# VHH binders against tRNA dimethylallyltransferase (miaA): the designs that were tried, part 45

Target 1, 307 residues: tRNA dimethylallyltransferase (miaA), of Elusimicrobium minutum (b2kdr9)
Amino acid sequence: MTIIIAGPTAGGKTDLALNLAKLIGGEVVSVDSRQVYKYLTVGTAKPEGEYKNGVYNVDGVNYHLVDFLDLDKTYNTGSFTADASNTAYNINKKGKTAIFAGGTGMYMQSYFGGMDVLPKADQALRAQLADIADKEGKQSLHKMLSEADPESAALIPSGNLHRVMRALEIFKLTGKKASELRTNGFADISQNNFMVYIEWDKEELNKRIEIRTQGMFGGMLKETQDMLAKGYTRNSPGLRSLGYAEVIDFIEGKKTKPEALERIVILTRQYAKRQRTWFARYKNMYKADGSALNAEQILAEYAAWKK
Short names: E, the ipSAE of ESMFold2; O, the ipSAE of OpenDDE; V2, 0.75 times the mean of E and O plus 0.25 times the DockQ between their complexes.

## First folded at step 18 (VHH; framework vhh_7z1x_3)

Design l3 (from j7 with S56E; at its last look DockQ between E and O 0.59; V2 from the best seeds 0.56)
Fold by OpenDDE, look of step 18:
Structure l3 (fold): chain B 307 residues (1-307), chain A 121 residues (1-121)
Amino acid sequence: as target 1 above (307 residues)
Amino acid sequence: QVQLVETGGGLVQPGGSLRLSCTASGFTFSKYWMHWVRQAPGKGLEWLSGINRGGESTYYADSVKGRFTISRDNAKNTLYLQMNSLQPDDTAVYFCAKVRQYSGWDLFDYWGQGTQVTVSS
């Protein structure tokens, strides 16, 4: 099972995802291009957590694809898609629900809707599937596909073992149906996935962003100073995250604090707007009120959606 | 339902002190960061202070640093703001604000109706 939680920056996605994970025994996969970076916590609104046995943990919940990347490293849609695929596979293997939560639209689209970023062949998995076909027959494998992806099963003859295996491989590795990846162009991922969008009133969000920025500036300043002391620069990919350039300008005396704050607010509002615009393209999302988020309600909506 | 009720506001002379209280209900108070913000007449909202879940970490705006002290009593579900050396420019409506559980610097999801503080000779 996969649940998608989308929304604007600082919209409450993380908390909702965590609460949901606690209710259903899930794990969270972060879909955020900036939270991947180590040490940058305040500016990226990264949830407080710690590494336990090699996995970032937030209040007892495994939280994936956060706080792992060095500031001098780049991360892109392809990187995310690959990592997300592996992560989802591992989560599913445990019999747990993968909750994708984040505001990076392109990442979300790439993973759930992208055709060009399919997982590479897994030889071990293929061997396993081949073994099933040999021992139980091709029909058995096709039946597995029919249970996982009925549309693919309908289109792929049981005798075409290669296609059957590939479709199953895609599903097992990514949790995505191969049938959902056949559409050219922009795929509305909300058609085949339960997707929640956390919605805020525009004006209210803008006001709240301003206050948030005022509060977080001190923390960002400290983070930035620490990173600079470690030898990172404004050109480090991690410090290109929203707001850090302005903080650096402040540190260097190029901007006053009020100027830096104002700029960060503007940039954050603009980013939120872009996020809203992006996600508006998905037509079947459940719209959740950001001011009254409730994980139990989300589960109820999921149940209704599944019917 | 989440409720935040601010009290302790009033009229005070310059140099005076006030202690604001914010009583929380409808959520597990100890799991959330709490903040104080204010809005002066004709001005936008201003962040003043924040405190983490356990109360061991406190943060202040430059405008109130050294004068205001934020604290909390989780057993009483109450947030406090001790305001000393009050000045006329501290005149505003003061709000306590709840932050999400896992990010102390995220958007506020709830705040109270506020309490009026007036500093005047």
Scores: ipSAE 0.470, ipTM 0.784, lowest interface PAE 1.3, mean pLDDT 90
Fold by ESMFold2, look of step 18:
Structure l3 (fold): chain B 307 residues (1-307), chain A 121 residues (1-121)
Amino acid sequence: as target 1 above (307 residues)
Amino acid sequence: QVQLVETGGGLVQPGGSLRLSCTASGFTFSKYWMHWVRQAPGKGLEWLSGINRGGESTYYADSVKGRFTISRDNAKNTLYLQMNSLQPDDTAVYFCAKVRQYSGWDLFDYWGQGTQVTVSS
């Protein structure tokens, strides 16, 4: 039993996930590439919690995959997928619902949908196609592509022999068009999972991002100063989290405080836009109004979805 | 329904003082971080100050640090802002703001209607 809560940064994902977990006795699994890091609490908007029995706990709710990784360590989709699989299994084994909440769309896609995998290159087939191009010309191969996979032919120039041959290779190896295999290989994870997306009017979210950033800066500064004093640097993976490079620029005198704040606001708004673009690819999400989040309503929608 | 009501604004001369109050209802006040923000004419919202659930930790924008003091009385469901050494640049509508429960910095949920502060000769 799994619920997915997605949304932009500063959009209320954590609050909705925790309130829902309390209603149903569930546990939260964070889907956030930066909240995994220890020490960085304010600047990553990590929910306030403490470890209880080896699990980060937020007001009585187990909140997984936060606050465990040293700043010198890298975390990637492979690590997330392994950790999420184990975590979800253990939550469901207890009879509880796992609530995945976050904004890192690539992590969600990797775990719930897998990666689009094209067939491995076939060197004998490539040699045959190359021979045709050598004897009959590149346009002959493109004509073959236009007959086999018209959509790919419309997008691939006839002079791009590599791409023309690759699209033909895929068709000959699989019987499927490269254009169709690519779209069929990218799973819309909302088709098979109950997924909530928190919608915001862009102007309203941008206002909240600006106010939030102004308020966060002091805490980010303190955290950054403490970590630099411990020997971490701007190149430590955790300190490359959004906003911390700009705080370091301020500490080093490369930016004034207003300049650093303005840059962080811009970067945060850009990140929120990239999140909206990413999640727009999922076509079967329940869309929640960010200005009026309601965990009881989400629970009712989940019950209906399970019908 | 959540309600935040600001009072205590008015007209003061430069160098003067005011104390703003914000009375909260419709939620368990003591479970939430609270903040003050302001909006000067023709400007965007400016964050001024924040206070955690119990009042142990307070935070200030540089523009008001040392002149403004945030406090709360959880028994009265009231947030305060003591404003000293007011200058014309402090002229604005002042709002108290509630955030969501689990982080003081995640989602600013509600604003009050605001109270006007005007600093003028």
Scores: ipSAE 0.618, ipTM 0.860, lowest interface PAE 1.8, mean pLDDT 88
ESMFold2 (binder alone), look of step 18: mean pLDDT 84; pTM 0.858

Design l4 (from i4 with D56E; at its last read DockQ between E and O 0.74; V2 from the best seeds 0.59)
Fold by ESMFold2, last read:
Structure l4 (fold): chain B 307 residues (1-307), chain A 121 residues (1-121)
Amino acid sequence: as target 1 above (307 residues)
Amino acid sequence: QVQLVETGGGLVQPGGSLRLSCTASGFTFSKYWMHWVRQAPGKGLEWLSGINRGGESTFYADSVKGRFTISRDNAKNTLYLQMNSLQPDDTAVYFCAKVRQYSGWDLFDYWGQGTQVTVSS
């Protein structure tokens, strides 16, 4: 029993997920590559909660995969898939619905659609291909690609040696074209899962992002100063979260406050656009109006979908 | 149906003071963070101040810190902005704004029609 709530950053995903969880006695699983980190609360827009019996709790709802990872740790699709699988199993074992809520489309695709499996880099083979390019020219290597995988050759410029070599490596190691593996790796997870996508008018969302960023900056600044004082740096994976590099630039005098704010607004709008583009690939989502979110309506749509 | 009604605007001389009120209805006021924003003529929206559910934490933009004070009365469902030392560049329409229930900074989902503040000699 699973519901997926997707949408752009600042779009109301958390609110909808929590209200729905309360209606059905469900639990929320965060799908956010940065909310996993401890300490970064304001700048990642974590819901207000506290740990209760070892689980982050928001107004009576267990909210998983948030606020648990040290800033020095990396987190990726493999980590998410393992954590999400274990979490969803435990929620469903209790007879409850797992409500996956977030905007990190690659995490959702990895867990619900299965992970694309590409062969690991073979450094000896890559060295051999590089030697061919050195001795016979980059056009010769691209010609080899066009014989092995003509669709990849049509898309990859002969001057992009790295991509040409990678496509040839995949073919040599698997016997399959990179184009075939890429096509078979993407599954439209909305075809077999109930997904909600929160839609926003672009200009209305941009306006809200701008106001939000102005209001968040003071809290982001304090969080960043505290973490730097503890010995974390701009190279700490958690401090690479959206906006924190710009706050560090301000602290170090590389940007004025208006420059940092403007940059964070731009980056946030760009991230929201990339989220819209990613989720547009899923063709069977229920589209919810972000300006009028209604958890009871989502529940009705879920009931209809199950039939 | 959420409603936010701003009152208390008007004409004020430079250096003067003004207190804005925002009366809320259609939701449980005490469960929400509240904010003030303004829009000067020909400008975009500017965030001014925020206050958490119980009023224990307040936040201010640098442009108004020390001059403006946000407060709330949860028994009256009313948000306030005390504005002191007003200058002509404080001239704007002032709006109160509501954020979604579970965070003070996520989605600004509603604001009122606003009240005009004009600071001039």
Scores: ipSAE 0.643, ipTM 0.875, lowest interface PAE 1.6, mean pLDDT 88
Fold by OpenDDE, look of step 18:
Structure l4 (fold): chain B 307 residues (1-307), chain A 121 residues (1-121)
Amino acid sequence: as target 1 above (307 residues)
Amino acid sequence: QVQLVETGGGLVQPGGSLRLSCTASGFTFSKYWMHWVRQAPGKGLEWLSGINRGGESTFYADSVKGRFTISRDNAKNTLYLQMNSLQPDDTAVYFCAKVRQYSGWDLFDYWGQGTQVTVSS
């Protein structure tokens, strides 16, 4: 079982995901390109947590793909797709629900995309394929795909277990190659997945972003100073995250605090707008009111969706 | 449903003090960060202060540091703002705001109707 929670930055995705995870015995997979970085918490709105037995934990819930990457390391869509695939597999192996929560559209698309509205998923078959991947490795499964559908294998990295499995599933269930069924168009991931989008009024969100930015600036400043003291620079990939450049400018005396705040607000609003635009492309999302989020309601909607 | 009710506002002379209260209901108060914000006439919203779930960590805007003190009583589901050395520039509507449970710096979920504070000679 997989649930997707999408929405604009600071829209309530994390809380909803955590609440949902607590209700159904799930784990959260973060879909955020910036929360992967260590130490950057305030500026990235990363939930407070701690590592327990090698996994980041937030209030008793395992929260994956956050706070693990050094600031000097790069992380991209391919990296995410690979890690998400492994993470989801492990979560499912435990019999738990994977809740994907985040606002990085490209990451979502990369992982879930390419799955055309084709035969319904066969859970038994998926389990078998997953078992093969576990016992023989991802490369073994990819090899299977290459034999069945070379074109799909060429397009799908072996690290993307989900896509590999899906392509194999299609072939095994229908006798048709996934590559032959694929439309060269944008894959609407909301067609085959229960996808929630947290919606906010634009003006309200913009106003709230301003207040939020004012509040978080002090924390960001401290984080930035600490990282700079450790030897990181403005060119470190982690510090290229939204808002940190402006904080650095402030530290260096290039910007006043009001100037930095104003710029961060603008950038954040722009990012939120881009997120909204991106996710608007998905036509089958459940739109949840950001001002009245309820995990139980989401579960009810899921039940309705599954019927 | 979530409700936040601000009280304690009023008219005060420069240099005076006020204590605002915010009574929360409809959610587990102790699980959430709480904040104070204000809006002065003709101005945008201004963040003033924040407090973590347990009350051990507090944060302030530069404009109110040393003058305002945020506190909370989780047993009473109440947030407080002690305002000292009030100045005319502090004239505004004051709001308490609920934040997401796991991020004290996230967007507010809810805020009250506000309480008017007027500082004038």
Scores: ipSAE 0.599, ipTM 0.833, lowest interface PAE 0.9, mean pLDDT 90
ESMFold2, look of step 18: ipSAE 0.592; ipTM 0.853
ESMFold2 (binder alone), look of step 18: mean pLDDT 85; pTM 0.863
ESMFold2, fold request of step 19: ipSAE 0.621, 0.548, 0.605; ipTM 0.862, 0.842, 0.860
ESMFold2 (binder alone), fold request of step 19: mean pLDDT 85, 86, 85; pTM 0.869, 0.871, 0.865
OpenDDE, fold request of step 19: ipSAE 0.300, 0.386, 0.417; ipTM 0.693, 0.744, 0.761
ESMFold2, last read: ipSAE 0.600, 0.619; ipTM 0.857, 0.861
ESMFold2 (binder alone), last read: mean pLDDT 85, 85, 85; pTM 0.871, 0.865, 0.868
OpenDDE, last read: ipSAE 0.262, 0.433, 0.400; ipTM 0.670, 0.770, 0.760

Design l5 (from i4 with A97V; at its last fold request DockQ between E and O 0.74; V2 from the best seeds 0.00; counts 0 for: pae E 2.02 > 2)
Fold by ESMFold2, look of step 18:
Structure l5 (fold): chain B 307 residues (1-307), chain A 121 residues (1-121)
Amino acid sequence: as target 1 above (307 residues)
Amino acid sequence: QVQLVETGGGLVQPGGSLRLSCTASGFTFSKYWMHWVRQAPGKGLEWLSGINRGGDSTFYADSVKGRFTISRDNAKNTLYLQMNSLQPDDTAVYFCVKVRQYSGWDLFDYWGQGTQVTVSS
């Protein structure tokens, strides 16, 4: 099963997600367009972790879709949807709950909104497709997908059997491409998924953002200097992450430190506001008080919701 | 109940030194990053310093680097700020701050009551 934790930047989403994961033996999937990038740790508030068996691990919890993408690579809703589907499948195959935590509403809508309009799994059809893969190879299924839904085939590696089979299943069950169905309308993802939204008083959160940004600046500066020394530039997609362009402006003498800090604070507060506006469109979220987050209480609500 | 109690403030002459303490209770102190923040009269909050769980990584604002030293004693649940070469602009109420467990830069969660430091001739 799946839990979704949403809320503003600097609002405690990561802490709640990890505490929940520990209580139920779950794993976290980050929904953050900036934390995907390697090297950018302080400025993205990436949780402290280390790789264990090829997976980023935070205090005993596998934490997915963080710290894996080179700064030269772009990452979009299509990339996220592909990665999230594969990640959730692998977590659920282990019998664990996937806890999606983040504030990038477009990523959540792309993945979960597509799921809400898609047919439920058909085990008989999946068995048939698995038999084809066994007899004719995984590449034969991907070729079938390329003919049925070329947009999905472009996004899904041929070796990702689960994703290839799912896209083919959707086509056979609906007569429509998975890519086409996923773009066919807004879905209130809180209707079919347990979703927590972390609420904050705006002015209290804004004060915390300001202080946090002051503390982060030195680390952001070091990270940015290191990346520029390695040959990355302001045009590298990862260095377009919130705050890093302003640090580069400081390095290049285009802004003083106070000017860069002020700009980063403004941009972060604006991002938090856009997140609030976006998530207000979901009508069935459990609202959690950010100043008093309680993972045990959230777990009890999830258990009740499942009934 | 999380509690953070700052002590060690007072009146000091310019150039003098002062050592602040923050005694923590109600949580496992060694699992959390800690920070010092100050507020001068009529001014906004200013971040000064941070320290990771084990105390082996420390961070400082430019305004205090080289003069202030953050440290912690996890056995005594106590955070320290050694303040040297104090200047009149260091006059403020000083707060210790607990952050969330997994990142030193996530939510600044709980704040002490503060201790007054006054630097005056």
Scores: ipSAE 0.590, ipTM 0.848, lowest interface PAE 1.8, mean pLDDT 88
Fold by OpenDDE, look of step 18:
Structure l5 (fold): chain B 307 residues (1-307), chain A 121 residues (1-121)
Amino acid sequence: as target 1 above (307 residues)
Amino acid sequence: QVQLVETGGGLVQPGGSLRLSCTASGFTFSKYWMHWVRQAPGKGLEWLSGINRGGDSTFYADSVKGRFTISRDNAKNTLYLQMNSLQPDDTAVYFCVKVRQYSGWDLFDYWGQGTQVTVSS
């Protein structure tokens, strides 16, 4: 079982995901391109947690794909897709639910999208395929795909276990190649996945972002100073995250604090807008009110969705 | 339902002190970051101070550093703001604000009704 929680930056996704995970015995997979970086906590709004047995843990919940990447390393959609595939597999192997939570649309699309899926998912078959991948490696599964559907194999990296499995699933269930079923259009991932979108009033969100930014600035400043002291620079990929350039400008005397704050607010609002626009493309999302999030309600909606 | 009730506001002379309290109900107080925000007449909202769930980490705006102290008593579900060396420009409505559980820098969830603080000779 997989649940997707999407929404704008600072919209409450993390909290909802964690609450949901606690209710159903799940683990969270972060879908955020910036929270992957170590040490950057305030500016990325990373939840408080600690590493336990090699996994980041937030209030007793394993929270994956956060706080693991050095600031000088790059992370992209392909990297995420590969890591998410492995993570989801491991979560499912434990009999737990994977809850994908984040606001990086491209990451979501990359992992869940790419195929117009006609047949319903067969969990038993998926488990079998996952077992093959575990025992023989991802490349083995990809080879299977290449034999069944070479076109799909050419388009799907071996590291994208989810897509590989799905393509194989389609072939095994229908006898048709996934490549033949693909439309050249945008794949609406909300059609085959329970997807929640946390919605906020635009004006309210904008006002809240302003206050949030005022609070964050001091923490961001400290983080930035620490990273600079360690030898990182403004060109480090991690410090290219939203707001840190402005903080650096402030440190260097290029911007006053008010100027930096104003710019960060603008950038954050713009990002939220882009997120909203992106996720609006998905037509079957459950819209959850950001001001009244309730994990139990989400579960009820999920139950209704499955019927 | 979540409720936040601010108290302790009033009229004080320049250089004076006030202690604001915020009593929380309708949620597990100890699981959430809390903040103080104010709004002066004709001005926008201004963040003042924040405190983490356990109270071991505190944050302040430059405008109040050294003068204001944020604290909390989780057993009493109460947030405090000790304000010293008050100045006329501290005149504002002061709000207690709740933040989501796992990030102190998330969007603020709930606001109290506010308490008026007036600093005047």
Scores: ipSAE 0.653, ipTM 0.858, lowest interface PAE 0.9, mean pLDDT 91
ESMFold2 (binder alone), look of step 18: mean pLDDT 86; pTM 0.878
ESMFold2, fold request of step 19: ipSAE 0.457, 0.555, 0.360; ipTM 0.794, 0.835, 0.746
ESMFold2 (binder alone), fold request of step 19: mean pLDDT 86, 85, 84; pTM 0.871, 0.868, 0.861
OpenDDE, fold request of step 19: ipSAE 0.402, 0.309, 0.340; ipTM 0.752, 0.698, 0.721

Design l6 (from i4 with N52S G54S; at its last look DockQ between E and O 0.75; V2 from the best seeds 0.00; counts 0 for: pae E 2.3 > 2)
Fold by OpenDDE, look of step 18:
Structure l6 (fold): chain B 307 residues (1-307), chain A 121 residues (1-121)
Amino acid sequence: as target 1 above (307 residues)
Amino acid sequence: QVQLVETGGGLVQPGGSLRLSCTASGFTFSKYWMHWVRQAPGKGLEWLSGISRSGDSTFYADSVKGRFTISRDNAKNTLYLQMNSLQPDDTAVYFCAKVRQYSGWDLFDYWGQGTQVTVSS
């Protein structure tokens, strides 16, 4: 079982995901290009947590693909897709639900996209395929795909277990090759996945972003100073995250605090707008009111969606 | 349903003090960061102070540092703001705001009706 929670920055995705995970025994996979970095917590709105047995844990919930990457390392869509595939596989192997939560559209698209509207997922079949991958390895499953649909196999890395399984699933269920069903267009991932989008009024969100930025600046400043003291620089990939350049400018005396705040607000609003635009492309999302998020309601909607 | 009720506002002379209270209900108070914000006439909303779930961490805007103190009593589901050395430019409606559970710097979910603070000679 997979649930997708998308929305703008600071929109409440994390809380909703965690609440949902607690209700259904799930784990969260972060879909955020910036929360992957260690130590950067305030500026990235990373949930408070700690590592337990090698996994980041937030209030009893395993929260994956956060707080693991050094600031001098780069992380991209390919990296995410690979890691997400492994993570999702492990979550499913435990019989738990994977809840993908984040606002990085490209990451979401990369992992879930690339396939047109196709038959509904068969959980039993997926479990069987996952078992094969577990017992015989991912390469074995990819080989199966190569035999069934060579074109898909050529396009899908063996490390992307999710896409490999999906392609096999399509073939097994329909007798048709996934490669033949592709329209080479933008894949609406909301067609085959239950996808929630947390929606906010534009003006309300903009106002709230301003207040949020005012509040978080002190924390960001401390984080930045600590990282600089450790030897990181403004050119470190992690510190290229939204807002940290402005904080550094402030530290260096290039910007006043009000100037830095104003710029961060502008950048954050722009980012939120881009997120909205991106996710608007998905036509079958459940739109949840950001001001009244309810995990139980989401589950009810999911149940309705499955019918 | 979530409710926040601010009290303690009023008229005070410059240099005076007020203590605001915010009573929370409809949610587990101790699991959320809480903040104070205000809105002065003709101005936008201004963040003033924030406090962690346990109360062990507090943050302040430059405009109120050294004068205002945020605290909380989780057993009473109450947030406080002690305001000292009040000045005319502190005149505003004051709001307590609930933040997301797992991030103290997220957007506010809810805030109360506010309480008016007027500083005038």
Scores: ipSAE 0.232, ipTM 0.685, lowest interface PAE 2.2, mean pLDDT 89
Fold by ESMFold2, look of step 18:
Structure l6 (fold): chain B 307 residues (1-307), chain A 121 residues (1-121)
Amino acid sequence: as target 1 above (307 residues)
Amino acid sequence: QVQLVETGGGLVQPGGSLRLSCTASGFTFSKYWMHWVRQAPGKGLEWLSGISRSGDSTFYADSVKGRFTISRDNAKNTLYLQMNSLQPDDTAVYFCAKVRQYSGWDLFDYWGQGTQVTVSS
């Protein structure tokens, strides 16, 4: 019960994801390496929302994996894969569809590509492991995992039964560590997942990026000034997000505002190009016209795809 | 069908004032951030100002800060730009622009045909 929405920066992914979630009663999982950071709202184009009962909520929709990480922390494909696995499990357990929306192709590849390599769930084995947890405690399973796959045990909290059981299941079914199996090459994740790609004319998107960047600069400047005042620096992982180094150069007098803006526009266009190149490798995507996005049409395509 | 119609442009002397209006139809106006953008002769598009859904937050480019005021009337589906202390460099076609529902900065979705402002002696 998963929908994947991909597209370039400034392309309308968030709007489409939220409209889909409202129509089907789903929840959104953000696939963005920079929206995870607190404080950086304008420059990351974070959707407007607030926490409700511990979950970031955008206009009535739970929106996961945004706005939770301090600027001094790193976030990578391993972090994303772990968080996405837990989040998707909890959404699907409620009978809801998880709508993955974003432009970080490497994160999508890591999570969904890893799923294609791993063995299917074995219900009898999962029942055995669940029984051990019930009788001997979650710590007993984590100790078993520590012996079988120490790298996975270091990343997975002992209280996260689902993740501990899955890693043990993989080891028992294959004789190999989950970490070893996930080092495989590129997989076309559109083969086994319903995936939407939002298309834009390159020149039209570049025009929108330019205007967007001009409008964002003031807010990025305020955010950056506030974070520097709190003791963060240009070396803080969160402030390495696209555009913030250029804002810091402006604050320090190393660039004028026009120079900083020009550089940010160039970097954003390059990022959008890398996104287009990355997602072109997936051959079975439903391609949506960015100028005429229609959530109801996309849901009809999803229903047909499910058979 | 989304429509944005800009009015209020014209010829004005340096130091003068104009008030631009943008009448919106075909969407729920109050659910969207709105912006003003301009294009001077032979130049690219320049972002000028933005306003949140409720009007509680406003943003301005340095080139117009203190001289221009963005506002909205959600009951009338109308966006405004009060322009004071106009100078020849403000000569341009002025467009209002709509952004997608959930972010004020993600996708600049539509803009109208624009209204000409000319500042000349």
Scores: ipSAE 0.524, ipTM 0.824, lowest interface PAE 2.3, mean pLDDT 88
ESMFold2 (binder alone), look of step 18: mean pLDDT 82; pTM 0.833

